VH-VL binders against q86i44. Designs and how they scored, part 25

Target 1, 197 residues: q86i44
Amino acid sequence: MSGQNILKCKKCQLEITNKIITNHNSDTFHEQCFVCKLCSTPISDPYFTDKETGDFYCAKCEVIRNDQSKPLRESLGFCSLCYKYFRQNEDILTIDLERYHIGCLKCTICKKGINNEKYYREKMTSKLSNYCCEDCFEKVDKCNGCNSMTLGQTLLAMGKNYHANCFKCFKCSEIIKPNSPYSINKQTNTPSCQKCN
Short names: E, the ipSAE of ESMFold2; O, the ipSAE of OpenDDE; V2, 0.75 times the mean of E and O plus 0.25 times the DockQ between their complexes.

## First folded at step 12 (VH-VL; framework fv_guselkumab)

Design w3 (at its last look DockQ between E and O 0.01; V2 from the best seeds 0.00; counts 0 for: pae E 11.7 > 2, off the site)
Fold by OpenDDE, look of step 12:
Structure w3 (fold): chain C 197 residues (1-197), chain A 125 residues (1-125), chain B 111 residues (1-111)
Amino acid sequence: as target 1 above (197 residues)
Amino acid sequence: EVQLVQSGAEVKKPGESLKISCKGSGYSFTSYWIGWVRQMPGKGLEWMGIIYPGDSDTRYSPSFQGQVTISADKSISTAYLQWSSLKASDTAMYYCARGPDYEVITKYGSAFDIWGQGTLVTVSS
Amino acid sequence: QSVLTQPPSVSGAPGQRVTISCTGSSSNIGRGYDVHWYQQLPGTAPKLLIYGNSNRPSGVPDRFSGSKSGTSASLAITGLQSEDEADYYCQSYDDYLSGYVFGGGTKLTVL
């Protein structure tokens, strides 16, 4: 008995005995099942699929749907990292007055998502900051200048790590830039810039 | 004449302690850093550490930190390098050398301009 | 293996010019620390040959010269003589090591 591969409709899960509609994903549908969710007309190319519900929309109705949802999207806002709008009732993380999707903001060290309020932020002069989860915090090296966490670009000097703006001349307090020469005073074990040498 | 004179060759067994010396003359001993440099047989120069005899400020290479002790007696213008327990791998020529004549150790003058004649240390069972 | 990299050996005929390179990084030569050169004759202690990148101590012939650029330094010997056969070491300071560093040394053979 050659097991006739019964074609089932992906929408209603019932056997298709009449006209078979096949979409771009090679899914099979009843003709009456492959219709626009808004206008209930048979789908023709191009069409759109709602990623959450799996519903299909014709091109005309997709425009309407997008317009109708625009105020809600704008009211919900978007993630500061991926810039995608938040969904309704989606859990979000708020850190330093910025909102993120859960899992978008990641620990700089272990790359796991920061999903709670137990986090540490690196001291930065720019708006871009590196974050560290609680688990990694104790393992992270500290800046010898400010004693705060070092996650991003660091300067190695005198066998110690510094934030770029934390390695300063002991005499004039100017920042000693990377690849700039400096001297070490033997008595104080402090650096001096080229101008102060 | 400015010179550094080191103690004589040493033949030791593993586990023994050793202290070798470097005596400076002809200059202000307390005003210059003294460095120690190891040279294993047929190998290159390795900086071990330096000491400022004036105040006994001592700096070590990370590779030699905790492995040796550098000290100085300014009253007799002598620097020392010592081991608490020698290993066969400590077999080498050891040089003392005069370093910078000022408190800044990374700029001009961070060269070793005067060298001792070297002390050969042989450690064998 | 050494923080400063030198060629293991160089050779030249009498009267020729030879150069010995010393390649470092941003943590030593590239940081602007001075490079010094030492000559070690067979069976003898090292001798300071060049200090402060390009300065010659008293007694060192002018046929020896040093230069530094970027993360590298170079020792040049002109008019090569038989007595120049020796090991040559560059030396600087390194931020990572937090101390002095030597090159691996270069054996110069006069053919």
Scores: ipSAE 0.021, ipTM 0.601, lowest interface PAE 4.9, mean pLDDT 87
Fold by ESMFold2, look of step 12:
Structure w3 (fold): chain C 197 residues (1-197), chain A 125 residues (1-125), chain B 111 residues (1-111)
Amino acid sequence: as target 1 above (197 residues)
Amino acid sequence: EVQLVQSGAEVKKPGESLKISCKGSGYSFTSYWIGWVRQMPGKGLEWMGIIYPGDSDTRYSPSFQGQVTISADKSISTAYLQWSSLKASDTAMYYCARGPDYEVITKYGSAFDIWGQGTLVTVSS
Amino acid sequence: QSVLTQPPSVSGAPGQRVTISCTGSSSNIGRGYDVHWYQQLPGTAPKLLIYGNSNRPSGVPDRFSGSKSGTSASLAITGLQSEDEADYYCQSYDDYLSGYVFGGGTKLTVL
């Protein structure tokens, strides 16, 4: 039978009798004590601790918390890229229902600001997208899975470039992650994941 | 040539489930957002939500969050709108419409440029 | 009621000019978001009429024009014709709703 140790939460100093959360320093916490104070998401690296209160903040909320304009502008929302609140009457760029300051977006290749001119976005594979200007778009490599541009780190598989989420098992369509084993059907030149072998 | 073709009219009872479809043709289906718009009898247009079929990124109007499910099957170039339990107040015309190109984004030109013919959903006892 | 306010109806005789207003707020049109216009003929799906405040898609006559100022937008139709009789909707984006918003619609009657 498994046993339960009596451990104390580093944040509140009370006994932990349920799920035990540990950080990279081996401190132990209640599940609800190791969450971001503002957004309640579980803490992961990097995170910030308020010295006076002991509260934890995720990286996004630390930027929001330290924004000098927060008390004035909280109702205006914040930029999805820099996480700072918008000022009154700022121009806002909306992409895929996400909001950005004009000029916060930079071309990944030439680093020019993307204001309100034509630009291109790499298919999102995470929270942050890569963008490029029209001039740089003419020179960009394409993903062999989706035929969209590749701007960030790419997977080279079977001699071709792919986004991380675009290299899939031919049989089951599950993503074949980088460094995961796969087989190649020599007759069809198609990949298969371990489960479909 | 570019078109969105929706499934046919539906007559349902309250509490029944329903899934209506929107098939795109004549363009790269996975390159454009697809939106859903409700028009209640004698009323105006209401945006319900939008999906990017390339990766299934789905966004809902607050008024429709939790009320419907928007999905897509990119292998057959089809977007869907689903109810798990219809209400009489769901009686309306439902349109799908093509939104902006996901990769080519400008401040101008994010309109719904191509519309389906609509699917009339009638929910009555 | 609607986030974007339009008059419920407008009327004009053939050859005349009519204007349809679309009034928003600082969270939508006043934030700088574009306004688009759609024409819906009776019994049909909406059709894009004006995009990006003032641009016409191919095939839309130059009798249709759009403008935006402050928190409001306007659709103007000159040289009014009987086939212009339809419902007209403006559309923009709203920060607080985090989504697209349509006006309540305007029924245009050609006398």
Scores: ipSAE 0.000, ipTM 0.498, lowest interface PAE 11.7, mean pLDDT 81
ESMFold2 (binder alone), look of step 12: mean pLDDT 92; pTM 0.944

Design w4 (at its last look DockQ between E and O 0.02; V2 from the best seeds 0.00; counts 0 for: pae O 10.8 > 2, off the site)
Fold by ESMFold2, look of step 12:
Structure w4 (fold): chain C 197 residues (1-197), chain A 125 residues (1-125), chain B 111 residues (1-111)
Amino acid sequence: as target 1 above (197 residues)
Amino acid sequence: EVQLVQSGAEVKKPGESLKISCKGSGYSFTSYWIGWVRQMPGKGLEWMGIIYPGDSYTRYSPSFQGQVTISADKSISTAYLQWSSLKASDTAMYYCARGPTYEVIRKFGSYFDYWGQGTLVTVSS
Amino acid sequence: QSVLTQPPSVSGAPGQRVTISCTGSSSNIGRGYDVHWYQQLPGTAPKLLIYGNSNRPSGVPDRFSGSKSGTSASLAITGLQSEDEADYYCQSYDDYLSGYVFGGGTKLTVL
C-alpha cells in the first residue's frame, strides 16, 4: 500500500469504500461480512465467533446451533423467517435466495400463505417486505409518485396514495414528510414544500 | 436499450488488489438485481453472487463467500467486484449480468437476461 | 463438477434436430426450481435463450425450445444452423448449495 488511509474489512481483507461496520474492538467490516452466519442479521452485542471458521453468530442462532449438534454444511439449512431447520423432502419456498417454509410468508391483503408461482413485493427495509399474491394484486393501490404498489404504510396526499418517500416537492424534489405543510399548484396539480412556496 | 458495460482487461501479479466495474444503462438500475459470474479458462460458468443496487443487499455463493466483495454505487449506476489479494487461480473471465426486477417475484428461481461483455483478469508472476 | 450434468458435446448437420440434456436431482430441478438456458457464441458473453423452463425472450427464434420433467430439463434446437455453433448452459437453483447453479456446458458443433 502507498500509506494512504485504506480501510480494509477484517473478515475478507478487501477495501471498504461505502458503509463501514465496526465491532467493540474497533475492527472494520463490510456490512455483509459482519452478519450472523445462520440468519444474516447484522451482528450486535452479544455475539459469538467460531474460532475455527471465523464465522459470527448472534445469540439467538448460537442457541439453535448448539441445540442441533450437526455440522452446518450437512444440514438443509433453515427458514429465513422462523429459523427452524428444514427436514428432508420438505416443501420450500425460495424468494431472492432466501428460503422459507411453505406458508410462513403471507399475502398482506388476503393473509393466505404465499404459494403461487408469481407474487409481488413491497420492500419496507433491507430485511422486511410486504407481499401480495397475484389474485389480490388487482385490488392494490399504486403510489402516485412512482407507480409501484402500496401494501404497507401510505401517505394520503392531494386525494391520492403515496409511499412516504414518494411525495416530493415539484420544485426541489425533496421529500415532503407526513404532517409537513405544503402548497398545491392547482393548475398542474403539483405540490411544493414550505421552502419553495 | 439495456446495456451492461464492464471495465477493461487486467493483468496482475499475485497479491495485488483489484476492483472491476459494471455500468448499467437503458433501464432503472436500482430496480434489478446484478449478478457476477466467473468463467475460468476452458471451463463453464460459475455464479459468484448477486446484489440489489437499490440498497446494496448482497448474497454470495458459498464457494465465493469471503473471497471477493460485491458492491454498487447507485448514483453512477455501477456495480463492482473486488479482490484484496489476487491468486493465480483467479485468472478468469468475469461477467456481470442483470437479474429480474425486485418487485415481481417468481417462486422458483431467477435468470439473467442481459450480460456484460466480460472482463478478463490475468494473474501471473 | 456441477450438480447439473450436461453432455460435454453434441453435434448435428444443418437442418437437423439436436437436444441438450440437463440432469439434476431432488435438491434442484426435482424440487420444482425453474431451468434457464444460455447460449455462448465463441468469444462472446452468454445470452439468455430460454427462461422459466420453456419461455423464449424476444428475438430468440422459435426453433429453440425448452422443457422440464422430473429432475431433468432439455433444450431442443430444430432446423440447425451454422450460427448455432456455441456452448450452451442450463441454470437452476440448488437447496444444498444455497444458490444458483449452472450446468457444466455443452459444446454444439454444426457439421
Scores: ipSAE 0.014, ipTM 0.580, lowest interface PAE 8.2, mean pLDDT 82
Fold by OpenDDE, look of step 12:
Structure w4 (fold): chain C 197 residues (1-197), chain A 125 residues (1-125), chain B 111 residues (1-111)
Amino acid sequence: as target 1 above (197 residues)
Amino acid sequence: EVQLVQSGAEVKKPGESLKISCKGSGYSFTSYWIGWVRQMPGKGLEWMGIIYPGDSYTRYSPSFQGQVTISADKSISTAYLQWSSLKASDTAMYYCARGPTYEVIRKFGSYFDYWGQGTLVTVSS
Amino acid sequence: QSVLTQPPSVSGAPGQRVTISCTGSSSNIGRGYDVHWYQQLPGTAPKLLIYGNSNRPSGVPDRFSGSKSGTSASLAITGLQSEDEADYYCQSYDDYLSGYVFGGGTKLTVL
């Protein structure tokens, strides 16, 4: 490595032998090196740092940079949960055709991060589905109708939990809506709608 | 493919001005340094200076400070070396060469990984 | 007069091992700056041969190796071939000059 026990410029990694510029992160620079990447103007407050490259931008050029980078950000897409744009070369989790930042998608039970290897999705009609990790899946109650996990709103009938559309007449298979009358076959312990009574 | 292409050979007289060019391609021109190196006939390599095209920060060798001007136009990925008044002693081959990004420099030091083909400058009466 | 000192010439027969030294000082190699090597074939531009003391770029045969110790560096060439006949330059950085420095160059002749 270049320069043992010497003060190096963060930009060029060469020895600083003249005036030392120190930024807010305690990084050191040559006076001529601490300039805006876009307009080459010496940096003054306020300034911005590119988190990926470490480059510095003056306030004026930061606005320009943001505008110029908009197409790229849009092309990269955004997280379906936090709605922030993805960065270049950022690790992305893709589940059920949706993209997430690593750690954004969490188990609804234990709040552990979901990964592609171990997850379960509740069967719902909406795109906003609840996810469960493998560890919690076995502990979650299952719908007596479809046998999938129940993480959201459920209907309690006959001492068992059902998804809203999973409590059905045993005879005609019609969905029995909440608070609708139904009868119970005492021998089979199955529900029948009012029409099939 | 990374390439540095320099302008053609020059034949000049003492006292004339000259500007030679080095065009980079195949990489992000503003993220790498460009150095200029002189080689007099039958002699060794001499570092003249470097420029960071991203912000045009320039450093010169003490031997060449005030003797030449190094510049860059990032819009066309081109670096320049120029003289205001040539001398016979400026007769030499001039090379441009690419220096690494700071990420590489911190690991391996500062070197030149790609070189132009050279520009021969002949100054004679 | 070069900041880095190299022998002006070395020679070897095909198949032999040759070594080129690069001697610096406390303001360059001894300061901890890395040493790099370049090969310049007759009538061509220099090319990077070794970077970061001992690393080979793609396309450089493993016959070429570099090392650094103290205030000096060395380039070794094993299994010498006729195509290795060229000028070799070491390069580093110097605090006193506040800039890049080259060795004086070594002409390698294959006998």
Scores: ipSAE 0.006, ipTM 0.516, lowest interface PAE 10.8, mean pLDDT 86
ESMFold2 (binder alone), look of step 12: mean pLDDT 92; pTM 0.945

Design w5 (at its last look DockQ between E and O 0.01; V2 from the best seeds 0.00; counts 0 for: pae O 12.8 > 2, off the site)
Fold by OpenDDE, look of step 12:
Structure w5 (fold): chain C 197 residues (1-197), chain A 125 residues (1-125), chain B 111 residues (1-111)
Amino acid sequence: as target 1 above (197 residues)
Amino acid sequence: EVQLVQSGAEVKKPGESLKISCKGSGYSFTSYWISWVRQMPGKGLEWMGIIYPGDSDTRYSPSFQGQVTISADKSISTAYLQWSSLKASDTAMYYCARGPSYTVITKFGNYFDYWGQGTLVTVSS
Amino acid sequence: QSVLTQPPSVSGAPGQRVTISCTGSSSNIGRGYDVHWYQQLPGTAPKLLIYGNSNRPSGVPDRFSGSKSGTSASLAITGLQSEDEADYYCQSYDDYLSGYVFGGGTKLTVL
């Protein structure tokens, strides 16, 4: 039984029984399906495809569409990571006053998407702080100073990890800067700055 | 079954460009790091760099920084190692290896559990 | 020079116990990073032998064992067999280099 290769329209998913339009991707369409969504004219090169709806737009109408959507795009804002504008009705993750596409913000350790309900942030002064999911949190080294996770650059002193600002003199509590001289009390295993030596 | 299949042996001349590939199968390609390791003839293993195909996060060994480019195409579960201009000293076996699901900053799981069969690159005048 | 130091060669007779040392520093093994071992048979790709200092993947005989202490690690092979003749590499991570590091490799010869 010669299985008649039924050609289906990529847009409407119905069988094509008449004229077949084939695009640059070798996708097949009904003649009436491969038209501009705005002006309903047959599509010619170049054309644009809306990634969300799959609708096609001619070059002229694309310009119009872009202009019309500009206020909305600006109002919706953009992702702090990929810098793409948010779409209408798109789920947005808001963490630490920043907004992200779902899936854009990832765990520094396992690279899985961060869940808004369960995440940890490294204590850093910079806006470039790393995030960790709950699953990975227990597997991450903790700062001996603040007991928060260390995901970025750390100081190793006395066999322990410290954030740069967390390595402090035991006596005066001043921050010991990287590459600054300090002494270690061998009995207590605590650091002392040069002034307190 | 987890498999890493590398492209075939290459014979090149100095100055030529080259891109070799490593295709992963049997697992979520975007969920594990992929490393490239060089082994010169009769020598030991040298880690070159690593890429996370999920987001193309790439890190290089200082010794190989700027010398090679590591990339990945997650759509076809393939990692790449490429040279813009080969040298005779680039003659070696090159392995891809599956790294951890975690980044290298954790003390746990920083090993390579599956290896490609290797790609021999010979650069000679 | 390899960041992790291994003896270039070790040898033993069948049935004997041999050990391969892997010496690191405070920036790698001493930092707390795990040490892993690989076996490379002649003409083949490396194979994971030990992970996480002392764990054996499936299929690895219990004759192989790993340990870690301080800034060093060790691979022990008991009941040495002819098929154990291979190159062995330790591997860890180094903070200073911000990357993975291998030992120089040890050639094991079964006499």
Scores: ipSAE 0.000, ipTM 0.526, lowest interface PAE 12.8, mean pLDDT 85
Fold by ESMFold2, look of step 12:
Parts: sequence; structure tokens; C-alpha cells
Structure w5 (fold): chain C 197 residues (1-197), chain A 125 residues (1-125), chain B 111 residues (1-111)
Amino acid sequence: as target 1 above (197 residues)
Amino acid sequence: EVQLVQSGAEVKKPGESLKISCKGSGYSFTSYWISWVRQMPGKGLEWMGIIYPGDSDTRYSPSFQGQVTISADKSISTAYLQWSSLKASDTAMYYCARGPSYTVITKFGNYFDYWGQGTLVTVSS
Amino acid sequence: QSVLTQPPSVSGAPGQRVTISCTGSSSNIGRGYDVHWYQQLPGTAPKLLIYGNSNRPSGVPDRFSGSKSGTSASLAITGLQSEDEADYYCQSYDDYLSGYVFGGGTKLTVL
């Protein structure tokens, strides 16, 4: 059949005034717009389209793209703090069996990134910890119960700092919660809960 | 001064259960991970898994996942390794070792600085 | 076929120098993880010998030394003595296994 209309490239939305490339859906493209993103060869069936970018991939390059993306991501793993996958040859900080980007861990006090040099950790929850560089560690208050730093929740008791879970009855070793009454043995300077009075 | 003292040798039959222990002393038990390592007769060291006694966070080597259970009782400073059903191939020496510090991280924290004396487990008819 | 490869055995005469290699891959030593070494005397538990590639714990003489380069590490023993006869293991961390890995071990014989 015959007939000339103003044709727009499906990829770039601009008018086509020269060679027209048509796909299996009768969409029209500039010659330079209908090429494989990876190898730049002209697209022919079968081909694949990235839904987010609109890029086209020939069948051969789609196999390569899927292979590179999935196996590499799974083999490299991801950061335990930001949950982004590691890139190839990226420096990784390992703490216990967890892996982190170097720049994802920061000192709670000075906010500088933590590297593999000496630093201190305080667990905040089952999944989260605070970290403190050595320079700032010298300035941080210590818990009088465990003698570790007090970056998280703290309480002041008997004129001293404690973690919330480190202020315990001397007699029964149960935690004395904030705002709970307690007694002090003046001779030993030890706290007792009301139950052990 | 830091000591890891393991339970005594065991002689068992296939299909029996077993729980061996590792008691830590001379340090803050909840400040370090505790690891278990297998050594089959005449063979090398194999890492089995590791536990943080503070909250019982436990990780296993892929080779031992589902084969053993690692646990700890921080109130008595003791870690455990247990089997629900022993096999003859479980015959080996089992060591506990103190893993990295949990609370004080250094660049070199991925090693085992103190080891228990070992527990010989023999599984035969 | 251990993740970290060591020679099965090495030998040397008293007073000599020996080396024990530990070869890994890009997912462990080649990633930049440190290598640690353990000595296991006959009938005893392993003992930490070298940590952080080259550091000696208290009580380990300076004739034991370690180094790391690329994907490999090496333990050197100079002034070899008969009490050095033992098994030696290297150890590191592997990203893909998400865990600790030991070498297969090297039996040192003092001639």
C-alpha cells in the first residue's frame, strides 16, 4: 500500500525524514535509534527491551546481560547496612560475618567513616550497632556497670552513667529500670531493688 | 589466663545424640564470638560455625549447615555443639576457639586467639 | 582442593630456614583479607602463631615471620629447631563463602 505520513521515531519521538526501520509491531524508528545497547548492531527479531530505560538488546546480548547481572550480584553479596550490592573489586569492611561498604559505617560522635583500623562497637538492637573511632573513644563516657562506652540509651544513677540494661540490683542482679525506686547501701555503695530491701 | 575448657571424650553409637561443651573463663564471655572447628583423624582443620553468646546469633559453614546445632548459655559462660543423630563420619576431634571480639574491633579481628583442649568424639558400633 | 592451598609437607635441617606457602584467590586473600597462622604440635590443640599477616602474639619468637602478597601468603621459620616439628595452618576469610577458611595444613619435619 501507498501513502506518506509524518512518522515519529518511537525511541526518540522526533520526525523520521530518511530511512525508516520498522519492528514487528509496526513501530517506526530512525536507523541509529533501533540498535542494541551493548553491541550497537541493528536490532532484528528476536530482541528485548529494558522497561525502565527503553534500551533494546539483541538476543545474544540479552543472554550476556542477564548472566553478568545476576551471577555477579549474587556472588559479590550486599552491604549489611545499606543493602546495596557490592561492585567488583570494591574494598569491603568485614565485621564478624557481616560485610559493609567502607563509607557506610560512621563514628557516632565525629561522623567520619570507619575503616579497618581499631574502633569500638556498641550494640543498639539485634540488627543495629553504633561505632566509635579510637580518637572519640577517649572522650566518651563509660558505663559504670560494664565499663564500655555509652553511645546508646543511658541513665544517671548514683552519680554515674550506666547503660539502661547495666544498672542492676546487687542482691538479685535484676535490672533496675529508669524511674524505679531503689536503695543504696552506704557502706558498700551498692544499689538494691525494692524487693531486696 | 583466658581459658576454654571442653567436656571429656565421648564414645557413641550411630544414631545417638550428643552435646559437648566449652566453658570460657578469664575474660568477658559476651565480648567475643566462640567458634567450633572439626579435625577428622589425620586431617586438617575445618571451620564449623560461630556464635555470639550475648544474643545467640549463630552462623554456620555451608558444609555444616543443618548437620549440627551450636548454642550458648551466657549465664554459665558455656558454648555447646550438638548432634541429634550421630554418624560414623562424625568421628573427629572437636575444638572450640575464641573468635573475634564483638565489642572492640581491630583490623586483625578475624582470627582465633585461644583454643580449647579438644573433645574426641568416636562414633562406632 | 582446600580454599587455601598449602603444600602437604616441608622439611629442613636444624638451623635452616623453611617457608610454607598459602595460596588463595580473589575472594579471600586477593580481596585484601589478612592471613593468620596456627601451629599444632603433635597431640595438642592449635595455637595462634601469626596474626594480621605478620604480627606475633606474646611468646612467639621472632624467628617466625609472615608475609602476604597478591593472592598468597608465606610463613617463614628461621633457625629451625626440633620443637618446631608440627602441623601449620593458614586461615583467612572468604567473601563468597561468608565465612572463615583454613588451609589444608603443612607438616613440618625437622631432619
Scores: ipSAE 0.035, ipTM 0.571, lowest interface PAE 6.0, mean pLDDT 83
ESMFold2 (binder alone), look of step 12: mean pLDDT 93; pTM 0.956

Design w6 (at its last look DockQ between E and O 0.01; V2 from the best seeds 0.00; counts 0 for: pae O 15.1 > 2, off the site)
Fold by OpenDDE, look of step 12:
Structure w6 (fold): chain C 197 residues (1-197), chain A 125 residues (1-125), chain B 111 residues (1-111)
Amino acid sequence: as target 1 above (197 residues)
Amino acid sequence: EVQLVQSGAEVKKPGESLKISCKGSGYSFTSYWIGWVRQMPGKGLEWMGIIYPGDSYTRYSPSFQGQVTISADKSISTAYLQWSSLKASDTAMYYCARHPTYRVITKYGSAFDIWGQGTLVTVSS
Amino acid sequence: QSVLTQPPSVSGAPGQRVTISCTGSSSNIGRGYDVHWYQQLPGTAPKLLIYGNSNRPSGVPDRFSGSKSGTSASLAITGLQSEDEADYYCQSYDDYLSGYVFGGGTKLTVL
């Protein structure tokens, strides 16, 4: 009994008994189901697919759709990481005055999405910050200068990690610049700048 | 074959920027550290820094901190060493070298087991 | 100045035994960190010669040996050959510098 592979329409999930429309993804549709959501005209190339609803739009209607949605998009804003606009009713993570899609902001260590429950941020002067989840926080080395996480580039000195601006003279508290000579007190394991030597 | 292949020799003027590369092949690039070592003409080896390509974690020697930037692109198995502004004193051979994978220095230390062929950088007016 | 001290040069005749010393301190070799040795032939990149104080990578002849004691390490070469003429570097880790450190290098001349 040659099991007749019943072709189903991806849109309505009903059997296709007449003309089969196949899109670029090799999905099959009824002729009446593969139409523009806005003008109800049969779809021809090029067409667009709404990523949220899965609806199809002809090129003309896509332009209209984009114009209609522009005020909403602008009002909702966009993610500071991926720069995609937020959707209506989408959960948004707000951290340090920046907004993110849930899952866009990831732990620097384990790469899991950071949620608004508990997170840690590395002390940096740049706009780009490294974040760490609660689970990884205790496992991350801390700067011997500021006791904040060292997630990115670090300076190694006296067996400890430092942010570049956190490596300071023990005596005068000035930053010891890279390639600047410094001495180490072997007993206290503290650095002293050349001026304080 | 496990190898590190470095970019070709560079001739630059003081004040110019430079980025040299080190491409790994024959092994999992993200599973080993890449260190950079400087050798000035007629001088010895100097460790500059090291990067873990898997997450781009980078550590620098105090002598080279802020003087250079070490980075990596794991998608193409390549590590980089770059200068924003070259000095005549930067004239040297630069080697990249593979280093075993561990985040902490143990009592056993670490050896650089695979070396690139070196990139000669000449900075002259 | 190199944290690890090596003699600037050593020499020997073919077939002889030569030793290259690497003197560290309590912050590196004395801390128990392993010493590694590299051979650099003229005009070439360094090659790992000895790792973990006394281990030879594949392809390294058994006439090369390493040892460590206290704050110092030593590379011994027996049956010296002309092809052994090279620069040799010891390497370890230093707590004070919080980084990898190389010796100053030793030029071995085969007479």
Scores: ipSAE 0.000, ipTM 0.500, lowest interface PAE 15.1, mean pLDDT 84
Fold by ESMFold2, look of step 12:
Structure w6 (fold): chain C 197 residues (1-197), chain A 125 residues (1-125), chain B 111 residues (1-111)
Amino acid sequence: as target 1 above (197 residues)
Amino acid sequence: EVQLVQSGAEVKKPGESLKISCKGSGYSFTSYWIGWVRQMPGKGLEWMGIIYPGDSYTRYSPSFQGQVTISADKSISTAYLQWSSLKASDTAMYYCARHPTYRVITKYGSAFDIWGQGTLVTVSS
Amino acid sequence: QSVLTQPPSVSGAPGQRVTISCTGSSSNIGRGYDVHWYQQLPGTAPKLLIYGNSNRPSGVPDRFSGSKSGTSASLAITGLQSEDEADYYCQSYDDYLSGYVFGGGTKLTVL
């Protein structure tokens, strides 16, 4: 009876009776099925999928899988987003020592490619950024906590937008997370978490 | 105002360890790269490496890979350059510099927009 | 043994024009990477002078200008003044080194 709610592996379509691995789309896999096809390393971001076979590839092995011209590959390099080699005379973007195809980067707001124009960035980590084309930049909200632009996922608090880590209790400076209750001092217009209430 | 303030001059003997510091203020320290640049006496500038203090990701120039360690303590807005065993040839001025990553306007690389005052390291017997 | 080659020195009289070259290769400037320029006054840290080939930060007078063509870049200084006496460095990115590279530096002497 207890086994009647068994999940199926998205890759092999067979029941999962042991450890369950879940990806960003809530697909479920056997531990042994969510590994790189070439090196068998457990998959983590970023990873790549062959649409024809359903196989997964880690970033390192994606470069190897595309190796058709090794001497040119070393001379030209590859895109840090799609891991495909650059062609001769192709324009590229170099951001934070990483190289990208011009069209691989997209505006977070309008989803158009960042092509040969001025653009703006909000860096989230060493490898992850949100981008904003010039047209959308004039429309973007500012974080009411730090006054920087808000391009990614934000929260609405006290009728204003904040980065996830910028809405803090005035008294203890701890982050007040989404859906957490808080109080507002009407005189100072400052939030307090439940502990400091 | 945005500033990078480096630790004071050092006089060391060959074989000793050393860790020099670069403290950032007036900006979001964890959101901008910090690079290290060497200038040997009477010589030019040499890029040594760079760190993103937000997640401690580092890149080294091939000439310095394995020769130094770049690190950061984001809780005190400070980046570090360290040697496990100094050589006399490490005698130089060392600069830290900020690589702007916010609101990038160049498509093909970035400049160092704010520099520390430098730390003179002298290694002699 | 700088990846980017600059003349070791240049000189000019007050009011004159000087140019400082920065010669790279197909793996750096010739790949399309931007060139930046720094001024290092005697006894001081470098200061950003030109970024993105030709852009001036606030406070840099318009007598400083930059350009890029092929595998080379140049910094031009017009209306030369005595306070311009300094070392000047170009900087770019190189594919083989997978990182930033500086020129060897140019000592500008105002006669």
Scores: ipSAE 0.039, ipTM 0.581, lowest interface PAE 6.8, mean pLDDT 82
ESMFold2 (binder alone), look of step 12: mean pLDDT 91; pTM 0.939

